Miniprotein binders against q9rrp1. Designs and how they scored, part 21

Target 1, 274 residues: q9rrp1
Amino acid sequence: MASLNSALRTAQHVRTATRGALLWGYEQKLAREVKANGKLPRHLGLILDGNRRFARAAGLQREMGHSFGADKAHEVLQWCLELGIPSATIWVLSTDNGSREPAELAHILSLLEREARQLAVDPRIHANRVRVRAIGQHDNFPPQVLAALNNLEESTAGYEGMRLNIAVGYGGREEIVDAVQSYLRTQAAQGATLEQAAENLTPDAIGAHLYAADQPDPDFIIRTSGEIRLSGFMLWQSVYSEYYFCDVYWPGFRRVDFLRALRDFQGRDRRFGK
Below, E stands for the ipSAE of ESMFold2; O stands for the ipSAE of OpenDDE; V2 stands for 0.75 times the mean of E and O plus 0.25 times the DockQ between their complexes.

## First folded at step 11 (miniprotein)

Design q8 (at its last look DockQ between E and O 0.10; V2 from the best seeds 0.00; counts 0 for: pae E 12.8 > 1.5, pTM E .379 < .8, other shape alone 9.084 > 2.5, unsure alone 66.915 < 70, SAP 71.968 > 70, off the site)
Fold by ESMFold2, look of step 11:
Structure q8 (fold): chain B 274 residues (1-274), chain A 81 residues (1-81)
Amino acid sequence: as target 1 above (274 residues)
Amino acid sequence: DPKEIQKKLERAEFILRFIQRAIEYSGDPLLRWAQKAIQEALEILDKLRKQGNPKLEKKVQKIAERLDEIAERVEELDQEE
């Protein structure tokens, strides 16, 4: 048994070193392929899923999963900036939070406040002139969370570089209702009757009243944790989006996973040409 | 502890299968030979776990040698670019 344990320890050491070299080389080749192709999402959507399952698999408290998930979001921001992806939307918290314990929701909102405050002074945000917006329904958020989000939005409102949307308190059906209400209020303010508003209604008119109407529709959406569904993420805007479903939990989403998704996106043109 | 050894082998197999899927997904011709070497290593690991064989030192060393070969080949191909 002692001989066996020694051999297994040796094998683990070699596997660790070999894995590092293999991963590094694979990532470098994949990054070169992605850059050489040049086609990148104009608006990348990210459905962050698997924080709780990641913590469970690692034997950690679920709150740590959300903390690791926040750390991963910073890594992904860096990857987007390095590649020059001009717009990204990340889905942090849906309008449907009824299945969460109150303590877990409070922790997520605390993390959101902390992360918003950190982003407001993040050198990458300011050096790259990233405009950050929180999209969703926020009226019922704790005042300190709302203040942090407002400060982040105000401190970046004049930036014309990358656009980062944080979808928090977000649901696609709620967004459509908000857009219709906004459209109707605009029509009424212009003196339109209901009949005239109905006559003026087009898909573009609704699109102009969505939360991030000044950005192109997402053309690529990544969802982690292996679920193959969109759950209402950008329901109106995603009609032409390409989708990538990854079985890695969000805190374990690595640069190689990101690059592999982008290469798949780049290959989609060949699939449409059949 | 045989249970702890089995856990380590299972983790190694998981990592190798992750790398195998990443290579298959990429379609990178520079790494296709690595796919075959990784598959062979996974088959050896699978047999070791199914047998539960306590005399595994030579077999584990064979897996380690295969992994070294993969790393060396990847570095050679990467440097050619």
Scores: ipSAE 0.000, ipTM 0.176, lowest interface PAE 12.8, mean pLDDT 76
Fold by OpenDDE base, look of step 11:
Structure q8 (fold): chain B 274 residues (1-274), chain A 81 residues (1-81)
Amino acid sequence: as target 1 above (274 residues)
Amino acid sequence: DPKEIQKKLERAEFILRFIQRAIEYSGDPLLRWAQKAIQEALEILDKLRKQGNPKLEKKVQKIAERLDEIAERVEELDQEE
């Protein structure tokens, strides 16, 4: 009995090692192909979905699904830096997620505080001069979460490397409303009447007042969880985005899945309505 | 030598069960296709083994050599980093 269990364990270790190696070699080949093509998104959008479903499928508590989802966001940041993607927006928390159980929301906000504090001292952020911003409606967040987000933004505000937007309390309709309100306040400060402000309202005028208006529109949006919808993510900016829907829960999203999405983007002809 | 054929068959079965499990974890359609191709190769090898026919040894050997080439190309892709 002892010898058969040892042989089964050895065969499991050899199988796990060779599996790691096989997947790694394929992933590196795919990374070389993606790099050699050179057609990368100027702005990558990521809809992070499936944390709770991942936890449930693994027999874990919901909170563990959010923790593993945070760890995965650090991996994706690394992959973006290695490929030289100039801008990324990650959707962490929607406005509609405010209807979640108070304990789940408190846990997500505590993770956001922890991750913001980690990023503010992350050597990769400083070495690559990554400028981080939180985008969305977060005025009602706990003071300690706001302080952590503000410290992260201030610590990186002078950086001209990769742009990272963390969408928290974000909704695409709310962003358009905030943009129109910002436009109207600007027009009022210039002494414009309401009629003049209405006549001067253009798509470009709204675009100039969106979150992260200093960045290009997203070229490519990846959503995890198998859900085939945007749910309002970058609602204005996504007009000419390419979309990729991955049937993997966010904590299970791998570098190979990311590279396949980028290879799929590289194969697309972007006509912009021509 | 029947013992060498048996060793090559056991190695092919091992490689095939290995790639099959690699595929089950990746969820990838290419991996599912590789899994299916490997499962078909295993079923062919198992049928050939049960028939004990010396004329099939060359086909078994060619399938085993292709599986070894797939395994070697996989090992080479692992050594180039």
Scores: ipSAE 0.009, ipTM 0.253, lowest interface PAE 9.5, mean pLDDT 82
ESMFold2 (binder alone), look of step 11: mean pLDDT 67; pTM 0.531

## First folded at step 13 (miniprotein)

Design u1 (at its last look DockQ between E and O 0.10; V2 from the best seeds 0.00; counts 0 for: pae E 19.2 > 1.5, pTM E .282 < .8, other shape alone 13.074 > 2.5, unsure alone 59.66 < 70, SAP 75.854 > 70, off the site)
Fold by OpenDDE base, look of step 13:
Structure u1 (fold): chain B 274 residues (1-274), chain A 81 residues (1-81)
Amino acid sequence: as target 1 above (274 residues)
Amino acid sequence: SPEELEEAIRKLLEALEKIKKTGDPKLKMILRFIARAIEWAGDPILRWALKAIKQAAELGNPELLEAIKELAKAIEELEKE
């Protein structure tokens, strides 16, 4: 009985692998179609959701779900480079995630440190001249995590290739507050009164003080996990973003799913409120 | 070829089932991941399976290491097509 169940499982997995190879041929066709269309987002947003649910579904520890989520981010970076997507923002950790169990948060931050150190020496980052930045509120991060993020940013600061923003400790309301505070500090340093600072406050003035303000707004935001919400991701910048909600957990997000999302973006008419 | 990938996956799964009989809870977890990764395998999850298996192989099973190398080669050959 045990041998027959093993053989049946093996046969089922082989059958799934065969389907995978067939899907790969379809993926290569889809990649050619997406490349041939040429309409790609100038800035891709990615909401990395479902790591815990993936782990649970797989019968894994939550920590493994985050580790696989990190490995997926490396794959998506590769796919962005292969397609020539100029900018990407990946949402790894929200401000609201501070309410997580301290042990899980510590694990995510330790993973972030590891991945930041790995990216700082990644040949793909250097060969493609990828400029990496961490965006969000980091004041409460462990010193070793901050050091790893800063080293990654410094190591890539002179690069003019793809822009990669890693949103960690990121919240869209918090970003707007930080932008307004930065604006006010700039106005004060210029000798403006509070009244003058209020009169001079425009949408563009806020936009200039957002995280990654030197990049275009996200054209396309992909969220995984089947959740149909932004949860404050790029709250200001997303005003004219196209959205794609994929019913796949982030660690299960496939190149074919990515290419399908891009094909969906290519089919959209961006009216910008017209 | 797809057939070589299937055979490499079959060998890997057989090696994994042998290892799953071992009492190591971490290894059983990795094996469950690999099995699910293969179940979702139409995509780089096989590379993740491979990475997780490489990490499991660092735990010292030579039969697993060889099955991994065969699977890695089969995946690399498919990626060249």
Scores: ipSAE 0.014, ipTM 0.350, lowest interface PAE 7.8, mean pLDDT 81
Fold by ESMFold2, look of step 13:
Structure u1 (fold): chain B 274 residues (1-274), chain A 81 residues (1-81)
Amino acid sequence: as target 1 above (274 residues)
Amino acid sequence: SPEELEEAIRKLLEALEKIKKTGDPKLKMILRFIARAIEWAGDPILRWALKAIKQAAELGNPELLEAIKELAKAIEELEKE
């Protein structure tokens, strides 16, 4: 019986190792195909969803789910840099964070501070000249979080490479209101009356006052956790975005999943052009 | 914190057992699940735990270093089978 059990364990190991090798090979093949095709998102949107559900399914506290999500975000940044994606926006925390417990929110903000400080000295950020900005409403953030975000933004403000937007305290409706307010202040500074400002208002005028107006609209948005909705992510800018909804929770989002999403993006032109 | 790290490792092991969903308490199934998670690099809980264990061991915590060695041996035995 010991000999039989040993043989069964060996067979299970061989099957597991074989699947791993096949997936690794497929991932390498897919990476080559995506790179050879060459059509990449000019601005990739990422709705990071499923951290809490990942932790709950694992029997872990919510705080650990957010920590795993942060680690995954670093992996995805690396993948974007490897492929040369020029702009990305990741949605970390909405303005409507619901009934989040104060301890959970405090942990998220503490994690944000830590991650911002780490990014500010991250060799990848500086070697690739990644300009990092935090977009959203930050008035109520603790001073240490604001200082960390400001240091990160100042440290990268002159960079001309990839642009990384961290959407924290972000909501699409709030962004539109902020853009209208900014537009009105600009009109007033130019001497316009309210009636003239109303006559001058166009979609492009609003677009010019959005948080990341200096970047193209997102052309590809990925949302994890299987939810098929945008929840206000880049509400104004996403009207022509292609969408990809992935069933995995964010901490379980693998490089092969990312590459599949990109291949799907690349294939959409072919599907419509035939 | 060493106490937080030990709790995270304990929770990781408990969570892996619970996630199996087959309800199989057998040791072989637990080890196989851990090996799959490591091999596919898609299980951030185990990768995070192994990273945390390695970092704590580099601080000179002998009992944690032994835990890393035992986990590595268990994974190696599962791969041999």
Scores: ipSAE 0.000, ipTM 0.149, lowest interface PAE 19.2, mean pLDDT 74
ESMFold2 (binder alone), look of step 13: mean pLDDT 60; pTM 0.423

Design u2 (at its last look DockQ between E and O 0.04; V2 from the best seeds 0.00; counts 0 for: pae E 14.8 > 1.5, pTM E .276 < .8, other shape alone 9.86 > 2.5, unsure alone 58.854 < 70, SAP 84.212 > 70, off the site)
Fold by ESMFold2, look of step 13:
Formats: structure tokens, sequence, C-alpha cells
Structure u2 (fold): chain B 274 residues (1-274), chain A 84 residues (1-84)
């Protein structure tokens, strides 16, 4: 019995280590395949979902899930920089988060402040000349959060490298309403009547008034947590986006998962005969 | 690349300790081949693991056959993940 138990324990250790080695080798092969193909998203959208469920599955408080989620966002930024992806939009906080408990919301906002301050002095941001913008509705954010976001935007405003949009207080329907309002105010300031504004309205006119109108539309959107929907993420801009839905929770999103998503993006045209 | 090689060496060190604990000389020879492949940065780690599985099977221990079965399941699972 003792001999059998020793053999079974050895088998478990070898099995665990072998899994790690196989996964590492697969990840390296996949990375080479993705790099050799060379087709990368020009603007990658990321819907960060599953923080709360990750914490619940691990027996942790919800606040820890958001902390792990923030750490994962830094990893994904690094992966984007390594591959040379030129634009990314990350959905951090939606307008619909009003159902969250006050303590959870306060923690998310304190994380946002901390992460904005860290990005503003991050050597990778400055060395790669990453232009960072916060998009969404920010009027009701605490002053310290607004100050951190403004400082981050201002300190990178002159950069012409990678573009990073942080969608915070963001909802797609709200963005469209804001764009229409902005369009109408511009038309009125130019002396247009309501009839003239209606006649001048085109899809491009609305697109010109979106939060980050100076950037190309996303061509690839990844959502974690297994939900197969966009929930209003870049609702106007995503009309021609390819979508990838991943079953892992955001804090557990691994580099191999990211690379598999990119390989899938690279193969999309062949699946449709294009 | 240095970090990836370092991680692979750590994983193989755990495998080495498990095989050394078992005390089987055939497993020790297979371990040497896997370690050499990892130290050279060889991307053929799957082949080194297949050599280990073959050496374990040839040792003829009925308990070692369960190890080979588990390794085959891991390889199959990784192949299925690669198809997506």
Amino acid sequence: as target 1 above (274 residues)
Amino acid sequence: SPEELKKAKMILRFIARAIEWAGDPILRWALKAIKQAAELGNPELLEAIKELAKAIEEAGSPEIRKLLEALEKIEKALEELEKE
C-alpha cells in the first residue's frame, strides 16, 4: 500500500509538471505561428468580464477579483506592446454598474485612480509613446479619480504611438445619444435649422461625434467569461468587427488564450472564402 | 525568451525530482534527455516528453502504466486545444 501510494503521488507530480511543460511549448509554437502570419488587429477591443465570478470561484471577496482583473489588464497591455498592436480599447466600468454595492464601487474607483496614476509614470507608456484616453461619462466621478485620469491623458496627449482607450463610465447607447446631441449643437451653432440638420445627418456625421472619433473602428473584439454578447461595447463602431468569445474569467485570461484569439482572427477570411 | 527557458527548467526540475524519488534508472536516463532539450531551448519539448513516456512504459511496472495513461490524456487534451 505504501509503495502504491508513493507511485501515485509521483505520478501526480509528474503529471502536473508535464502539463506545465506541454502548455509552455504549445504557447511558444502558437506565438511563432501568430507572429509569422503577421495579420494583427489594427484596433483591438477588450470586454473585461468575470472578475466577480473569478473571486467567487476562488472563495475570495469580490474586491479581490477586481484587483486581480486590474493586474491582468497590465499583462494584456504588455502583450499588445510586444506584438505591436496599434490601438486597443478596454472596457473597465460601464454606466450600468449602479447595481453594485457602494463598497464594491468605491473599490473599483480607487483601483481606477491607482491604475491611472501608475500608467502616467509607467516607463512602457512613455518609451512606446502610448497615447492614453479615458472615454465615457465622467461628470460624477470623485475629484481624485478625475484628476488622475486628466493627468494621464495630458501627460500622453502628444504621443503618436499605440493608442489606448480606457472605457470608464461607458455605455454604447449613452455614447450614441451624446454623439447626436453634439452633432445637433454643432449644427445649431452653424445656424442650421432642425430640417437642415436632419438633411445633413449621415452615418459619418454621427461617427465624427463619438468619444474617440479620431481613431479607426475596432476590427477585433474579445469578451471573456463565456457571455456571447457585446452589452453595448462600442455599439456604433463595431459594425464590421470580428468577435471572439472566451470561456475563461478575465483574471484567468492567459497569454495562450490571447494567442488563440489572435490565431482565430488571422483565419477568419479563409473561413468565409475570402 | 530567457524567462520562458527559466520556467521550462523549473518544470523539468520538478519532473526530475519525481523521477529521482522513484529511483528507476530508465526514468533517470529519460530525464537527462528532457533536461538537455530544455537547456538548449529546444522547442521540441513534446518529443522529449514522448521519450520519457516510452522509457516509463519499457520499465514494465504496472504502476508506471498509469503514469503513461495520464500523460496520453494530457497530450490529447493539448491537441484538442490546439485545433481551436
Scores: ipSAE 0.000, ipTM 0.165, lowest interface PAE 14.8, mean pLDDT 74
Fold by OpenDDE base, look of step 13:
Structure u2 (fold): chain B 274 residues (1-274), chain A 84 residues (1-84)
Amino acid sequence: as target 1 above (274 residues)
Amino acid sequence: SPEELKKAKMILRFIARAIEWAGDPILRWALKAIKQAAELGNPELLEAIKELAKAIEEAGSPEIRKLLEALEKIEKALEELEKE
């Protein structure tokens, strides 16, 4: 009896394995097709959505949904490196998420601290020369979280590989306000009047003061969870972005789903309003 | 024989590496299952490896064919071990 139950469990695991191997074979074919086409985003945007819904659907605590969401971000980083995507921005925490339950926010911030400390010593970051930055408003973050983010940025500041932006405390309207404020301060430091600063204000002048102004605009934005909206993600930069809405919760997002999104991007004709 | 078990372990290690390279948690679970199953010498495992082999064959990739050939070699090695 114990042997038969072990064998049945093994057979079930092998059937699951079989489905995994089929999926892997399809994924490897799809990866070859995506690589052979060669049209990749220069800047990939990712809206990480569905962590709580994943946890609820799995019968797990909300906190486990965020932990699995972090693990998935490490997988996506690896997939970006393997494909040679030059820049990525991942949206982890919005300004509007400050209205969450204090305990949930504290958990997300503690997770961010842990992940920032792990990335700062991650051999993949250093071997691939990945430059990591946190983008957003961080003034209200706990000192230990700020210290972990700053250490991650400093440890990678001299790297010229892939650009990874972690959008935390990020809002698209807030970024535009911060860019305009930075522009005005720069104009004032140059001795410009308010009138001169207004006359010199162009779209490019705002663009030069955005959080990741040294990177191209996002070519492609993927959102998980089935929600068909940007919610202000890269609000200025997304004017000519391609969008892909995946009906999968973020912790359930697979390499095959990522490769399908990239294949969809490759099939698009980018007209830039023409 | 000790040599067949060594061959089965080498093929399992090759499948292990192929599965590790595939990065899928499901494949890591599959590998753990195949490894546990190879330790059990169970006929139901051989049948499950055959089903895996067939499903891998139907998936049509060259890497999958190499995995299949490796699984068939494990299967043969386990069938030889069951006859002893």
Scores: ipSAE 0.019, ipTM 0.391, lowest interface PAE 6.2, mean pLDDT 82
ESMFold2 (binder alone), look of step 13: mean pLDDT 59; pTM 0.409

Design u3 (at its last look DockQ between E and O 0.46; V2 from the best seeds 0.00; counts 0 for: pae E 17.4 > 1.5, pTM E .321 < .8, other shape alone 2.941 > 2.5, unsure alone 59.304 < 70, off the site)
Fold by ESMFold2, look of step 13:
Structure u3 (fold): chain B 274 residues (1-274), chain A 81 residues (1-81)
Amino acid sequence: as target 1 above (274 residues)
Amino acid sequence: SPEELEEAIRKLREALEKILKTGDPKLAMLLRFIARALEWAGDPILRWALKAIKQAAELGNPELLEAIKELAKAIEELEKE
């Protein structure tokens, strides 16, 4: 049986090496096409989905899927920096905790703390003057996580290069409620009656009170794992976004997948309309 | 080239088996997952898997780290062509 296993391994290795070389060549072709076109998203949204399914397919604990997902997020941020994408929002943790065991949530928050501290000292963040913000509801986060996020935000607050938003503890419905409350408090502080506040309410008034109101709306949103929905990601801001739904699980999201998504975005000016 | 890749994978599997016998069950399970991903995946997944193995191995046995470095070097040489 050792002879058969050896033959099968050899055949698999040759196929793997050949596929890798072809895929690398295709990736280089895509990179040249994307660079030649030159159009990039002004604000890229990323919904990181499939971590648990990736781990489940491999027979691993769900927590390991989130660890691999964090590693992938660093890769994608590197790709955004290399291309010069001016703004990105990544969805790391929603407000919906109903399906999460406490140990899994604790692991995700531990990863968030570690990743935030690493970003705060990352030479690429500082060299490219990336302003990093955490958006969402953070009131119930452990003190160590809050400290790491605050340090990251403070250490980059003066930067005017790329803008990176980390959506953590984020839900689109909660963001809208927070925006309405902020609007009403501002109106009340200016002496407006309830009737005046209602008469002054416009879509732009709500938009001005969203978490990252100082940035353009996302024009391109990528979601992994093949789910064809946004689940409340930037619910208000995404009304005119182009959407790309990729079938791979987030930990398996490759640079070639990213380049394919960008090429698709570039082609929508010519082929797809809304 | 294929022979070099097969040898590197063999060495990696031997190191994984030693760690599974003596080591942390969570680390061992992670390394088994990555080995299966290597068997399934093409080049981009292989690079990602090797990066993840290297990071995990820094918490584990130094001999495993050396085997992973050899595999990464062989793959890098394939990419230059």
Scores: ipSAE 0.000, ipTM 0.183, lowest interface PAE 17.4, mean pLDDT 74
Fold by OpenDDE base, look of step 13:
Structure u3 (fold): chain B 274 residues (1-274), chain A 81 residues (1-81)
Amino acid sequence: as target 1 above (274 residues)
Amino acid sequence: SPEELEEAIRKLREALEKILKTGDPKLAMLLRFIARALEWAGDPILRWALKAIKQAAELGNPELLEAIKELAKAIEELEKE
């Protein structure tokens, strides 16, 4: 019995190594094809979904699913840099995630603090001049988390390389409300009446007050986990986004899956409502 | 070699089973991860297994540390192919 289980394991490992090498060769081919086409998104949106499901499927604690989700975000950042994607927004924490168990939310926020501190000193961030921002509602975040996010933003504020937005405490409806509030405050500071502020309200006026208004709208949004929905991610900005739903949990998302998504984007005819 | 990897995985599983009996939930979690990462044997998962191995090594069980070092070497050899 022990020898048969060994032989089955060896056969599975050889099969997996062979599959790995075949996947690597395919990935390198696919990377060359994606690079040769040259049509890349100017702004990539990523909905990071399936961390808990990955952990559950892996027989792991939920916390490990989030930790692997963070490690995967570093890999995707590297892939974006290697391809020259100018902007990316990653959705880490939604407003709806505030309804999670307090212990899980505390863990996610502690992880966010750790990752923010790590990014602030990451040689890849500095060498590539990556400008990092946290976007969302952060007023209720622990002071140490806010300090870590602010330090990350300040440490990268002068960079003109890739734009990385980390959507935390982010909701698409909440962003629109905050944008309209910011607009109204700006109009009031200019001495506009409420009537004048209403008359001057345009789509572009709202757009100018969104959290990442200095960046183009997302060309391409990838969601992991097999869920076919945006859940409010970049709700205003996504009007002309291409969408790709990947039936892989976020921690399981591979470079080959990313390159397949980009190849799919390259094949899209973006009509912009024409 | 595939045989050395398999032996390293076997030793890790045996160490895992021993440690799962010792009741450290954090170490047990890392080890379950490594075991499953090795079962799923996707390239990112091997790197995470290696990271979890390194973290488990920092938790200071000497018998696990040796099994982990052997597995880490075997994984690093697989990543070079």
Scores: ipSAE 0.006, ipTM 0.301, lowest interface PAE 10.4, mean pLDDT 81
ESMFold2 (binder alone), look of step 13: mean pLDDT 59; pTM 0.393

Design v1 (at its last look DockQ between E and O 0.02; V2 from the best seeds 0.00; counts 0 for: pae E 18.0 > 1.5, pTM E .369 < .8, unsure alone 57.559 < 70, SAP 76.272 > 70, off the site)
Fold by ESMFold2, look of step 13:
Structure v1 (fold): chain B 274 residues (1-274), chain A 81 residues (1-81)
Amino acid sequence: as target 1 above (274 residues)
Amino acid sequence: SPEELEKALMILRFILRAIEWAGDPILRWALKAIEQALELLKKGVKVEIRVEDGKVEIRVENGKVTIEVRDGTIKVEIKEE
């Protein structure tokens, strides 16, 4: 094992030298290019994937991968604020909880409670007047998690700056069903018959009942871990979204990766002429 | 053991991805070689890994992959016998 530790120490020295010499220079050039172009997503979607694989690849416990993933989410929030991206939705936990071991799910939920409480008092949230919402199905969450999420939402509800949506217990099919149910209940409360509700149904009517309907549809979606699919992320709203699939695991997602994705987004209008 | 070799290759893959910047094509070839070695290891093919001061050497039955990390430079050699 001593030879492996020596290799790791050597690689760390190279990483620090690269950051101080070449990485910094390229990142600054890319940041200038992105800022000079000026086109930014109005609503950025982020599919956070690869926490477990990151931990496995680093020889760490699975729980540490999720903790590093939470740290990375804070970095990405900072990058969005620095660039002035007005809205972001981050997918942290899907409705398919049955595939996860109960201990792992409990750890993720405990981490969500801690992060929600930390965000509620985070100076960046309040100084930038970030409105934070939790979207998804939360009925089965422990009471302390629900309380932390509610406190975060309530403490930022009046803010008019950046919008941050945290998709927890979220699935796109479930969102559509919830929207249809909400629409039907509204129609029934107004005295509409089923036939009238069917006649009044339009795409805009469904859109008005989606989670976070007060925000524009996402125009750019980034997914980490190399998977080339959306897995139901914002299924209704993403019909015209541009997509970027990044090969790195979420905890390893760097600012240069983020800037590359934005540059790609900026170039698409010129490529398609539309 | 195969488990120790898999972990070592995964750590090396992580390090190389963390050092990858500006889309260096040599680094991408090194990552591909590591991915191939990992797949062979999972199939029970013997791989040898040797680590010495600034150099990681991975030997597979049909060749050798050498990765040198020295003084802020990365050199990758892929040789067929």
Scores: ipSAE 0.000, ipTM 0.128, lowest interface PAE 18.0, mean pLDDT 74
Fold by OpenDDE base, look of step 13:
Structure v1 (fold): chain B 274 residues (1-274), chain A 81 residues (1-81)
Amino acid sequence: as target 1 above (274 residues)
Amino acid sequence: SPEELEKALMILRFILRAIEWAGDPILRWALKAIEQALELLKKGVKVEIRVEDGKVEIRVENGKVTIEVRDGTIKVEIKEE
């Protein structure tokens, strides 16, 4: 019995190693193909979904699913940097997530604080001149979380490398409301009447007041977890986005899955309503 | 200190991620050693972590892992003691 179990374990290890080597070889080929094509998103959107489901499937606590999700976000940042993707927005926390269990929200916010502090001193951020911003509604965030986000933004504000937007407390309807409010305040500061502000209200006027208005609209949005919906992610900006829905939970999202998504994008004919 | 541990964990995670990237068997070993060191830390086992500019040294009871990150290059030294 011991010899058969040893042989089966060895066969499983060899099979896993062989699968790993084959997957690595395929991934390297795919990376070369994606790089050789050269058509990359100017702005990549990522809906980070499946952290809790990953944890549940692994027999882990929900908190561990969020921790592994944070770790995966840094891998994806590295993949973006290596490919030269100019901008990325990652959706970490929605406005609707305020309805989550208070303990889960507190854990996500504590993770956000930790990860913000990590990014602020991350050699990859500084070496690649990555400009990081938090986008969303943060007024109700704990002071220590706000301080960590602000420090991250300030520490990278002068960088002209990759743009990384961390969408936290983010909702697409809320962003449009905030944009319209910002527009109205700007019009009022210019001495415009309400009537003039209404007449001057255009799609471009709203666009100029969105959280990341200095960046192009997302060319490509990837969502994990197998859920086929945007849930309001970049609701305004996504009008001409390409979409990719990956049936992998976020913490399980691999470089090969990312490269497959980019290859899929490279095969898209972006018509822009033509 | 808890802050030094957190900084060390940050740098370790950075190095872990860089190691996962290199695909190098040595780096996977370093990763595993770091993961073990992190598990030992979680278990309250005394792990000495020294963090210098671009350099992390993890001392465990049975060895030392030194990881140096300079100019996008990662050097990993594993000494078994």
Scores: ipSAE 0.007, ipTM 0.272, lowest interface PAE 10.1, mean pLDDT 81
ESMFold2 (binder alone), look of step 13: mean pLDDT 58; pTM 0.406

